# VHH binders against O-glycoside alpha-1,2-mannosyltransferase homolog 6 (omh6): the designs that were tried, part 8

Target 1, 298 residues: O-glycoside alpha-1,2-mannosyltransferase homolog 6 (omh6), of Schizosaccharomyces pombe (q9p4x2)
Amino acid sequence: MYFLILFSSNAELGEVLRTMRSVEDRFNKRFHYPWTFYGMDEFTEYFMSTTSTIASGHCEYGTKGITYTNHLQFILTISYLVHWDLSQVKPLVENNRLYQQRADALAQENLSYVYSPLFHSFQDWVVRSLLYHPQLEYDYVWRIEPGLKLVCEEKKDIFSTFKDSDIVFTNHVCERKHSGIYAMEEAIEEYKILNTQGDFSNIWVYSNNYTYCKYWPFNEILSLKQIRHNQTYTNLINYLLGSGGTYYHRWTESDILSAAFGVLRARANHMESVGFFLNDDVHYCPETIPYTGRCACL

## First folded at step 17 (VHH)

Design v2 (from t5 with K97R)
Fold by ESMFold2, fold request of step 20:
Structure v2 (fold): chain B 298 residues (1-298), chain A 122 residues (1-122)
Amino acid sequence: as target 1 above (298 residues)
Amino acid sequence: EVQLLESGGGEVQPGGSLRLSCAASGFTFSSYAMSWYRQAPGKQREWVSTITSGGSTYYAESVKGRFTISRDNAKNTLYLQMSSLRAEDTAVYYCTRDFKWRSHDWPKYDYWGQGTLVTVKP
């Protein structure tokens, strides 16, 4: 089963509606896949009413509040995921000299958000949610950011087109390696030594001594059946999460997932046929000319 | 483009109160979480408080019950109401724009104000 996921806030409703209208018009009106929304704060009735009216499929709304009851089958981690809250992270960041020393060092390396408990907890929460969130018991997820617009008609089912992929990416981001990234590389090399029977590859989409490139997470399809139910994936991702690197090393969810896909030789495919714009910052057109009847890339 | 201007610092007696303000411009204020940090002389920067775009508030244990963070989205202004001040609260206080939920355009540098000095008298 397949679904569309959008991370947003109530303040972004206008961009959310524009994105949903584009995706519904160009694709989902024919397939009726459900939408799932996540945000830091409870969604308003206005947000839920307007988005559900536009959707051609069922809508689900997640929040940091108490929205989902504990089930006897769920572990403590699930309670954290459905009730995300900074209070659960205070022991990791307050009165923790190592955390503070790492944040100060990373700040000297020209990194944003190095001091933010909110940022660190969000990165950790996203990765744990992909692994364990009870609302994500699906085979695939298409992750979409507010502000995205499809620019081509997508009559065929894109999930069917990419059914054998572990990740379907639209873009890469390349950054200068910081000390936290070197720490991740060391952790992964240790993992390889401990797992000599594994068939491992390079960590990043591309890298050299100074630069690494990873998947851009704001328009991508992920195989949840691999991430959640293939123990080779879950073992490595949990190893990385267990190190605390989202807090101590400013690892992002994209760092963790991209490294796992690289090391484990994930079946990665480019979303070649799907044209999109994300505001004025990112543009992809699968056609050589700007307008072809199927696509309007202007 | 992004600008953060702190004000409201000063000298105060132990047990006293101050209200800090942070005027924000150059971005959609209501879409971002906002935070206060402080740095005492010779000490490392420490997190004080965060308020989300939807108004949820979080506090460091050292200030919980004494400080109240708030925001006025119509005026693009962040506040920190400080009460029951102690000597250990003496520091330069900075406001920051915390991250926007899953923004595709993460800044290369954090946006900090110039800071406002709070001095609690011995």
Scores: ipSAE 0.565, ipTM 0.836, lowest interface PAE 1.8, mean pLDDT 81
Fold by ESMFold2, look of step 17:
Structure v2 (fold): chain B 298 residues (1-298), chain A 122 residues (1-122)
Amino acid sequence: as target 1 above (298 residues)
Amino acid sequence: EVQLLESGGGEVQPGGSLRLSCAASGFTFSSYAMSWYRQAPGKQREWVSTITSGGSTYYAESVKGRFTISRDNAKNTLYLQMSSLRAEDTAVYYCTRDFKWRSHDWPKYDYWGQGTLVTVKP
């Protein structure tokens, strides 16, 4: 198991360090799990030096130009992008009237980033490539985003509590369904006509006609073993990605992964003991008062 | 409050050059990717170029080799140097703050400037 941080720029180093410090102080100083970092651009020596000094475990930094390999012991043989690069996805959006028509329609539904190749390519890259990246060699990742701050002392190894889970999450998010989400549900209905693997009655964490709830990845543990080696997951993900819905319907990686985990009947657990802030706003405190000796939810 | 103010548009002859600027405020400019889009009369909005926070650049095929995106993080300013302009480049050009790699803290809508008109006379 190890930590995975995604960030937009080396200019965010301060926020990355604050997040790492809280995770190290509250938990990892006792367990020394490694960290893996991915950014949009080449890491500076200063970024690497400071993050590696703060980490109590080994640090790995994602690099441009890493090559595809079929020989990694714990991943399926698949084609994937080895690092994020907007050049790989430009043809799907350039001079594409259907893409533009869908983006205009989605913009009328008050959705951000509907025109952004950067947004769409990131969502696709996470699902198609990042979770299969050869540098992610362990069976589990704890996904963490800058702005997260753990606020409770975690003396026990959280990983050992959830080792055999497929997903462990802090929260789910509920949103109103937009036309792209209805399109995903339609695509899955079409998929199940051709495929009998999975439980299609439990696509979302919760849903009704107008809302759906999905796993929120900024603080979650995922089983890479399940993602990489479960044929039901892989077949559904390939179908959804092949439809182009990350571009035409503004599907996010959390939409796609949550639906796939629902179809899998993934073993999901909640991190009930893990208190945290997000951007200095208390999001969850497991204690009834904000200041208990184990937690400082102030 | 996020603000994006484009400038530098105008009329130009075919083959001419213009430099667009976008002054940004209300956010940490250096931590975001920035993009240019354009919308010609009667046409749909189209992506033109993106520059990452670290300076990596990407271009639509229709402008590659003719346009250069750049940024000055000290001045919170995004630029688009346009050369070898053609009639098909006539459009309103928009600056936008692009996606930040997060699953949280997304805006409810995209931030666009008011646009600056570029007219390439036939």
Scores: ipSAE 0.739, ipTM 0.903, lowest interface PAE 1.0, mean pLDDT 82
Fold by OpenDDE, look of step 18:
Structure v2 (fold): chain B 298 residues (1-298), chain A 122 residues (1-122)
Amino acid sequence: as target 1 above (298 residues)
Amino acid sequence: EVQLLESGGGEVQPGGSLRLSCAASGFTFSSYAMSWYRQAPGKQREWVSTITSGGSTYYAESVKGRFTISRDNAKNTLYLQMSSLRAEDTAVYYCTRDFKWRSHDWPKYDYWGQGTLVTVKP
């Protein structure tokens, strides 16, 4: 089972439609994989109607509150573990000195959204959703952001290609290392000390090599099956989440998920077979694929 | 260039009301969540309220039931209606552009206004 997921707001409908059109025309019209939309706000009827029209597969809309209501088990988990309700962030933000200290420090490092409860809650929610959300019970998920444009005709099933190669996730865009990442390294080392029975020999082996870094997952394919069913991985992720990493250290979901990359001894893919454009700074044209005319990179 | 300009601050008696405004420019206002923060003298900056691009609202517990955040996208303006003001609400109030889903469009730093002072005293 394979899955397309798009995080968006109603205000981004135009970009969403353009992206969907691109993905459908270049790939999904041949496979009809379902779309799932998530957002911080309830999606309008207009949003749902228009996106459903473009999609060749089924569309699901995971709206805050609505999606949770449909999944009781996940509601309980979210209520207990995730600060999706921003009102619950208040005590941490207002009364925790470490939060303030770290936020200030990170701000000085020119990191955005270090003070944002939305950001922190979102990152935490995404990670936990990927791990536990019943609606996302798929083998692979392709996370797509508004603005993505595919530049190659994809006649082969990208998901199957990933599966056949036992690829767990993609790594193709990195940002500069910040102090929060160092904090993550420390947290991982602490975890190793606390969990001596685990095999953590490969955790964070790329800490000084960013070839597998994954800071922006705006075009990301993940093997949810492998992630969810690896107890060592999920325990580490839960520890990192529980350490307040998203709040104290401005960890993104990409940071957290990538931290345990070595635990899975997993292969990463840089989307070598998929050309894409997001903006002038973020794009990829396959260079290792013989030119057959299927890509329009120029 | 992103610009945020807060206004509406002033002195008010306990129990009084005040309405703050934040004029935004230099970006697509309607596409962003917006937030209010405040910093009291000698205290750290604290989150007050957020409104998403879709209009969902969130509040700190300290202001819940007393403050109302709203926005007018046509005017590129964020508002904070404050009621039942207390001495502890005294602070400089700041407007900020908040989180957006598209991560590749993240700014290098957060944008803040210069703030507007609210003083609650008898």
Scores: ipSAE 0.620, ipTM 0.863, lowest interface PAE 0.8, mean pLDDT 80
Fold by OpenDDE, fold request of step 20:
Parts: sequence; C-alpha cells; structure tokens
Structure v2 (fold): chain B 298 residues (1-298), chain A 122 residues (1-122)
Amino acid sequence: as target 1 above (298 residues)
Amino acid sequence: EVQLLESGGGEVQPGGSLRLSCAASGFTFSSYAMSWYRQAPGKQREWVSTITSGGSTYYAESVKGRFTISRDNAKNTLYLQMSSLRAEDTAVYYCTRDFKWRSHDWPKYDYWGQGTLVTVKP
C-alpha cells in the first residue's frame, strides 16, 4: 500500500489544492493513491471537503490529537491517535540550560528554529510517531509539501518502480554541516562500537568535512516498510532520538533518517522521471519525456 | 523583508498586568505560527508561547495560566497578555515567526524584533 502525504495548514489551502491538482493530473489520476494530510490545527470542513473533491483516492486528515478520514465527503475519525503534543517538550529536555546554551551556539551558526519547541517537537514526532505509528503501515510514502508542482506526466507507477529496485529514499540535497551534525556523527561512531549490525562505512550518502547530502522531504519517496520493519533502522533511529539530539543539536527528521540510510547503505535515486517545479531555483525537467505524456518545464 | 516590532513593555509591580504587541510585516502573517520569547539579563533566550495559524496555543510551564497569546490577522499583530506578573518575568520579550511545515521555505536564520523590555519590580 502506498500513499501521498502532505503537511499543511488551513491557511495554505490554495497552495495545497494547486499541488494536489498537479499531482493528480500528472500521476495519481491513473492510480488513485490516498492522500494523508497532517497539520498543527484541526482541518476545517471546508479544507477537507475541497481537498477530498480534488483527490482521486480517499483522504485522511491528521491532527495533534485525532485523525480523520474523508471518503466520499464523509468524515470518519480514526481510532488511532497521531498525537503531537508540545507538552512533551519538557520530558524530552532534561537539561534546559544546556539546551539553551546549545541553541545559542547553533544560532550563531545561522540555523533557524533553534529555539523553537514547535520545530523540535515536530521533528521528533515525525520520526517517532509518523513513521512508526501502527496506523501508518504503508510500504511507501510520497512526501509532498505545499507549493510543489509536478510538471510532467508520469504514466508508470513510480511506487512500484521504486519497490522493484528496493529503493529506500530519493532526492537528496547537500548542505553545510553544522555543529549538531558533527555531534550526530560522533554519536553514530559511539553506536558503532556497541552495535555490530550495519555497514557504518559511510554515515551519509555523500559527505566531506564540511558538507553532507541528505534526504529532503519536499518531494521525496520513502520506504516505510524498510524503515519500520528493519530492526537495524529502528535501533539506530531510536538511539539517536533517545539522545535528545532533536533538541540539543537541532537534528531534523531529514538528518536522522539520512544518517540511518547512509549507515545502513540504503538504496537511493533521484526520481529521474518525475519533473517538478518548486521555484526558479528548485526545479527539475526529465531528459526523457513520455511519448504520450505532457511536459511543461520552465 | 520580514519585520517584527515589539511594543508594550514597561515597569510593573508584582501581580500586575501588561499587554505586549508585535507588529509584523514582510510576509503573509496569517499563514504562520507566531511565538514569543524572552531573555532575562545574563540568561539565555527562552520560549514563552506559540500560537499557530489556526489559533492553537502553547505555553511554557512557567507562564501557563498567567499569559495569553493571541493574534489579529487583519492587523498583522501578535499579542501577549501577561497577568500575575512576577519578578522572574523580567526580561526583554521578543516576537518571532515560527515554524512552517514546508522545509523548502525554511529561512537560514530566525527573524527577531528589537524586543520590548518588561520589568517587574520586586
């Protein structure tokens, strides 16, 4: 089972609809995969009704404390809670002074959201709850952010293609290592000493002393099956989360998963058949266009 | 350019009340979560409260029940109503644009205003 996931708010409905329309028109109209929406606030009836009418499959809506399923304009509350509570910030930060000190240091490195419990909590929640919650047992997920537009038709089932090749993740981006990333590398080195499972030859898909390449979930496919059911992934991820690094070192979902993917030599690709436009700086047009497909690349 | 301007700070007696305002510009205010932070003299910056675009509110334990965060999207203004003020609430209070679930829009650094000083006299 595969699904499309989008993080959004009610205020972003316009962008969400445009993104959905592009994905539906270019891809999902052929396969009718479900959409799952997650937000910090409860989605309005209007949001749910409008998005459900655009989607060719069913829609599910997750909130901080409850999840809704909207199929055929009917809203059903899912019994499984995908709970995201900022009240848990306190238990996760044992040493507030240390947290603040490190946040200041990270701020000096020009990192955003270093003081934001909302941000830290989100990163932790995505990894702990979104990826591993029993309610979300899918083989693959396509992570989509509002604003993304598919610009070329994809007539093949991209999920099946990835499954056939045992692809675990896609579309990595390279960026500068901050002090928190170095801390993660050190943590993983320590983990390696205690754990015999895994390759550990490379923490990242690519890296040097200053940069590292990681999974970026603006337009990304992940193998949830591998992440959830491979104990080697789970153990490492839990180890990293258990350290509180999402707070003390501003680790993101991307950082944590990328480290796991790298350490365990997960297979990756660049979704070479999926043309997309995000902005003038971030876009991709496939070199090979489907014979019967449309493509509008800028 | 993102701009944040805090106001409403001043001196108050313990147990007193004060309302802070933050005027925002340079971005679509209504689509962002907004947060208050504070920094006491000689201490690190700490989170005080957050309000999401949808109006959900969160508070630090130290201010819960005493502070109320709110927003007026029509005025692009964030508020912090403070009551039952204590000496330990003395700090410069800052407004900031908080996290959105769009990684491609993450800024390279946080945007802060100049802050507004709140002094609660012992």
Scores: ipSAE 0.842, ipTM 0.952, lowest interface PAE 0.6, mean pLDDT 85

Design v2 (from t5 with K97R)
Fold by OpenDDE, look of step 17:
Structure v2 (fold): chain B 298 residues (1-298), chain A 122 residues (1-122)
Amino acid sequence: as target 1 above (298 residues)
Amino acid sequence: EVQLLESGGGEVQPGGSLRLSCAASGFTFSSYAMSWYRQAPGKQREWVSTITSGGSTYYAESVKGRFTISRDNAKNTLYLQMSSLRAEDTAVYYCTRDFKWRSHDWPKYDYWGQGTLVTVKP
């Protein structure tokens, strides 16, 4: 089973609709894959009714099972839901000095939202949801950022193409490293010491001394079946989440999940036949217009 | 240009109340979570409260039950109702535009107002 997913809010309905129209017109009208919407808030009836009229397939609206008011409660809630062992985890509230110190350092590196508990919690929630949430029990997920548009028509089943080629990730790119990523490397080294029988020699892929490669979180297809059912991978991810790196070092879901490039020796695809437009700075137009499709590159 | 302007600070006695406001401009206010932070003299900046675009609210343990965060999207304004104020609440209070789940629509820096001073003393 395959599905399309947007992490969004009620306030982003306009962008969501534009994205859905684009995806439906360019691709999904042929296949009618279901849409799943997730967010920090429950979706309104208006949001649900409106999005349902655009979708050619079924629409589902995820909910956060339990509300929380602090980091500790959040961790406990997530731990309960995923049966996470907290015996080796120190809550964020116990390391306020480290939190502040690292936040300040990352701010100097020109990173955004380094002081945002909501951001940190959301990243953790996204990773855990992708790995463990029962409503996301699909083979492949296409994560689409609200506002994104597809530029070319795709008549082939992208999901099937990915499955047939055993692709795990989409659209990997090399980005500048920040000190938080170095902290992740350290955490991985610690993990290696604890897990001597595992092969963790190639977890990260680097293009040079200051960049590392990860998949695009704004337009990505992810093999959930493969990552969920790989115990080596899930154990590592749980360890990283348990270390609190999302809080102390501002790890994003993309940063964390990208470990699969090494751990799973995952194959990637760039979806070059479809292209996309997010904004003037983030877009991709195929060099050659697909024979079977129409393209409208901006 | 993103602008945030805090107001409503002042001097109040312990047990008193204040209402802070943050006027926002230069972005689609309703699409963003907003947060309050505070920094006491000689102390580190600390998170106080967050309200999502959908209206969910979160609070630091130290202010739970005493502070209420709210927003008026029509006015592009964030509020912080403070009650049962304590000496330890004395700080400069800052509002900030919080995270939006947009991988490539994040600012390269955080946006902060100039802050408004709250002083709780007898």
Scores: ipSAE 0.474, ipTM 0.767, lowest interface PAE 1.2, mean pLDDT 82
Fold by OpenDDE, fold request of step 20:
Structure v2 (fold): chain B 298 residues (1-298), chain A 122 residues (1-122)
Amino acid sequence: as target 1 above (298 residues)
Amino acid sequence: EVQLLESGGGEVQPGGSLRLSCAASGFTFSSYAMSWYRQAPGKQREWVSTITSGGSTYYAESVKGRFTISRDNAKNTLYLQMSSLRAEDTAVYYCTRDFKWRSHDWPKYDYWGQGTLVTVKP
């Protein structure tokens, strides 16, 4: 089973609709894969109505309240807390003073959202949801950010094309190593002492002393089957999440997942056959396809 | 250019009330979650409250039940109604944008205003 997922707000409806129209017209009209939407706010009836109209398959909407409730129900089963409700974030932040101190330090490094409990909680929530959320009980997930457009006619099943992949990525993003990333590397070094599984020599797509490259999740396909059912993935990810690094070190879900994919040498494939447009700086047109009339590249 | 201008600060007695405003410009205000932070003298900056683009509200435990965050999208203005003020609420209050789901919209750094000083003293 496969599905498409968007994280969005009601305010992003326009971008969502444009993205959905593009994906439907170029690809999903032939396959009718379901859409799943997640957001901080409950989706409006208008949002749900309009998106459902565009979708050729089923649409599911993860509301904050329902999602939170579901996570609470799973606490008994999974023994992991998804702290979507900020009132429940306290258990993850063992030392508030330390958290604030580290936030200040990270702020001095010119990082965004270092003080935002919502940001940290969301990063944690995304990772945990990918691992455990019952609504995401699919073999593969295609993560798409609003605003993304497909530029080529995709007649083949993209999911089938990459069925042997753990991750299908579009782009890497390279960033400065902030103190939090160094902390992650240290955490992974500690982890390797206790665990023999994995290749810890190079946890990032690329890195040096100052820069690291990770998978950019604006357009990627993840094998949830592998991530969820491979104990090596879940162990490492849970170790990182359990450290509270999303809060203390401003780890993002992309940091965590990229590190996990790196350590475990995930089967990573480039989505090279799929043309896309995100913005003027981030776009791709397959070299061999545009001249056949298959693509309308911007 | 993103601009945030906090106002409404002042001196107030314990138990008093004060309403802060944050005038926002240079971005689509209605599409962003907005947050209040505060920094007391000699202390670290701390989160106070957030209101999402959809109007969901979140509060720090220390201000829950006393503070109310709201927004007027037509005026591009964020508000913080403070009641039952305490000495420990004394701080410079800042407003800022919170994150969006689209990672490609994430700025490299947070945007802050100059802040507005709230002093709670007898």
Scores: ipSAE 0.826, ipTM 0.945, lowest interface PAE 0.6, mean pLDDT 86
Fold by ESMFold2, fold request of step 20:
Structure v2 (fold): chain B 298 residues (1-298), chain A 122 residues (1-122)
Amino acid sequence: as target 1 above (298 residues)
Amino acid sequence: EVQLLESGGGEVQPGGSLRLSCAASGFTFSSYAMSWYRQAPGKQREWVSTITSGGSTYYAESVKGRFTISRDNAKNTLYLQMSSLRAEDTAVYYCTRDFKWRSHDWPKYDYWGQGTLVTVKP
């Protein structure tokens, strides 16, 4: 089973509706896949009623009220996964000398959000949610963020087109390696001692001594079957999460997932037919001319 | 361009109160979480408080019950009401535009302006 995930806030409703209308008009009106929404705050009735009216399928919004003990050493409850709540992870960053020292060092390396508990907890929460969130009991998810606009008609079922992929990606993003990324590479080298499966020379989509490239998650399809139920994936991802690198090394969810896909030789396919804008800028057009009968890329 | 202007700092007696303000411009204020940080001389920057775009508030334990973060989206202004001030609250206070839950539109690095100095007298 398949569904669409959108991360947002109530204040972004206008952009959410524009993104949803684009996806519904170009694709989902024919398939009626459900939407799941997650945000920092409880969604208002207005947000829920307006988004559900636009959606052609069922809408689910992050829920509260059920708490289970997680067995990971990073103390995390199901209530945290059901909806994000900064208060549940603030002890990891408050009066934590190591966290503050690492943030100071990373700040000298031209990185944003190095001091932000909000940033770090979101990155951690997304990865753990892909592994464990009880509402994500599906084979595949299409990750969509506000600002996306589809510009081509998608008459074929995109999920069925890529059903054997671990990831269907749009773009790579390339950045200079910071000290936290070298720390991730060292952690993976240590992981290799006990785990021989995978291509440990192939951590990133591309890299050299000072640059690395990773998948950009705002528009991608992920196999939750693989992420949740393939022990090779879950073991590596949990090893990285358990190191605390999301907090101490400013690892992003993209860093962690891209490294896992690279090391484990994920079946990666490009989202070739899906043209899109991000924030009104053309990011990908599958046609050689800007507009055709199927696409309007300009 | 993004502009954040802190004000309201000054000297106070122990037990006193101050209200810090942060005037914001150059971005859609209501869609971002906003945070206060502080840095005492010779010490590392530390998180003080966060308010989400939806108004949920979070506080460091050292200030909980004494500080109140708030925002006025109509005025594009973030506030920190500080009460029962202690000597350890002496620091330069910075407001920040904090993380919006998305994987794009991140600034290249954290910006730290001059802040506003709060001095609690001995």
Scores: ipSAE 0.714, ipTM 0.889, lowest interface PAE 1.1, mean pLDDT 80
Fold by ESMFold2, look of step 18:
Structure v2 (fold): chain B 298 residues (1-298), chain A 122 residues (1-122)
Amino acid sequence: as target 1 above (298 residues)
Amino acid sequence: EVQLLESGGGEVQPGGSLRLSCAASGFTFSSYAMSWYRQAPGKQREWVSTITSGGSTYYAESVKGRFTISRDNAKNTLYLQMSSLRAEDTAVYYCTRDFKWRSHDWPKYDYWGQGTLVTVKP
């Protein structure tokens, strides 16, 4: 089955409710797919009661606490994923001369968050969650950012429309390669040498000597079935995580996932039929889909 | 425009206390994690403490038990209560707007305050 996933904080409840109302009204009221929420802090009772009231499907909440998993046995790895906590990963960055030297170098390359243990921990946590989080057991997940607004009614089940995809993307994003990205490319070349029987392709959607383009992750559908149960994906992603590059090289979760999808020839499709706005800079209205006046595009 | 203004630095004897403040404007303060860093002359920038939007706190081992980070979302202000100060705490302390979990609006550059000097006399 299929999940709607939303990453947020309690402070963003207003935007979360507006997004959920839009997605429910335009799509999910007909399909009742469940929602899963993740946050850095425990969700308040008010957050949970208001979001669950407007959802047409079951809601689950990933929290820092152990409120919804108190019946589980002691499981160290699951505890980290369910209850994200910066204290469990901060030793990787404290009193670590290599980390600090790399952060200083990356700061000179005009990169944000290079010194932030919180940022690095979040990137690592997202990738590990996609691989192992017990609340994400389903085959596909639609990742939705707070503030997203569907502007067209979707009568068809978009999960069925894209059932053969590994990733359904809305945008590419192109950025300048920093020294950490070159390090990822080198790590992947080493991986290919160590795995001679693999069938590998180009890492990025596009790249040249100084620019790379990857999938924009803030409105996308991912096949968790492929990510979790295809050992070629799991092996490469764990190889990259094991290098520590999320900390030492400031890799983002979209860097890691886009690289894995590229090099492993993922079945990638564009979300052409789904109109949405996220902000003034990111929006899409379908040009040629059949419709009956159900798109409220500008 | 993001603006961060640190204050509260000064000279103190070993074992003394100081309270640093950071007045923030130009963004939705309550949505962001906030952090303190410090840098002594000739040394690398060092992470000190982080507080999440929901109030969870994290500390470097060198300051744990002696420093307390806090925030007042109604006043858009970040605080660092420093106690049991030692000579090695001498540094310029910086306030920074940390990561907003999860957002498409990543800045091209980090936002730092101008810093406030804390001097612990040996």
Scores: ipSAE 0.630, ipTM 0.855, lowest interface PAE 1.6, mean pLDDT 81

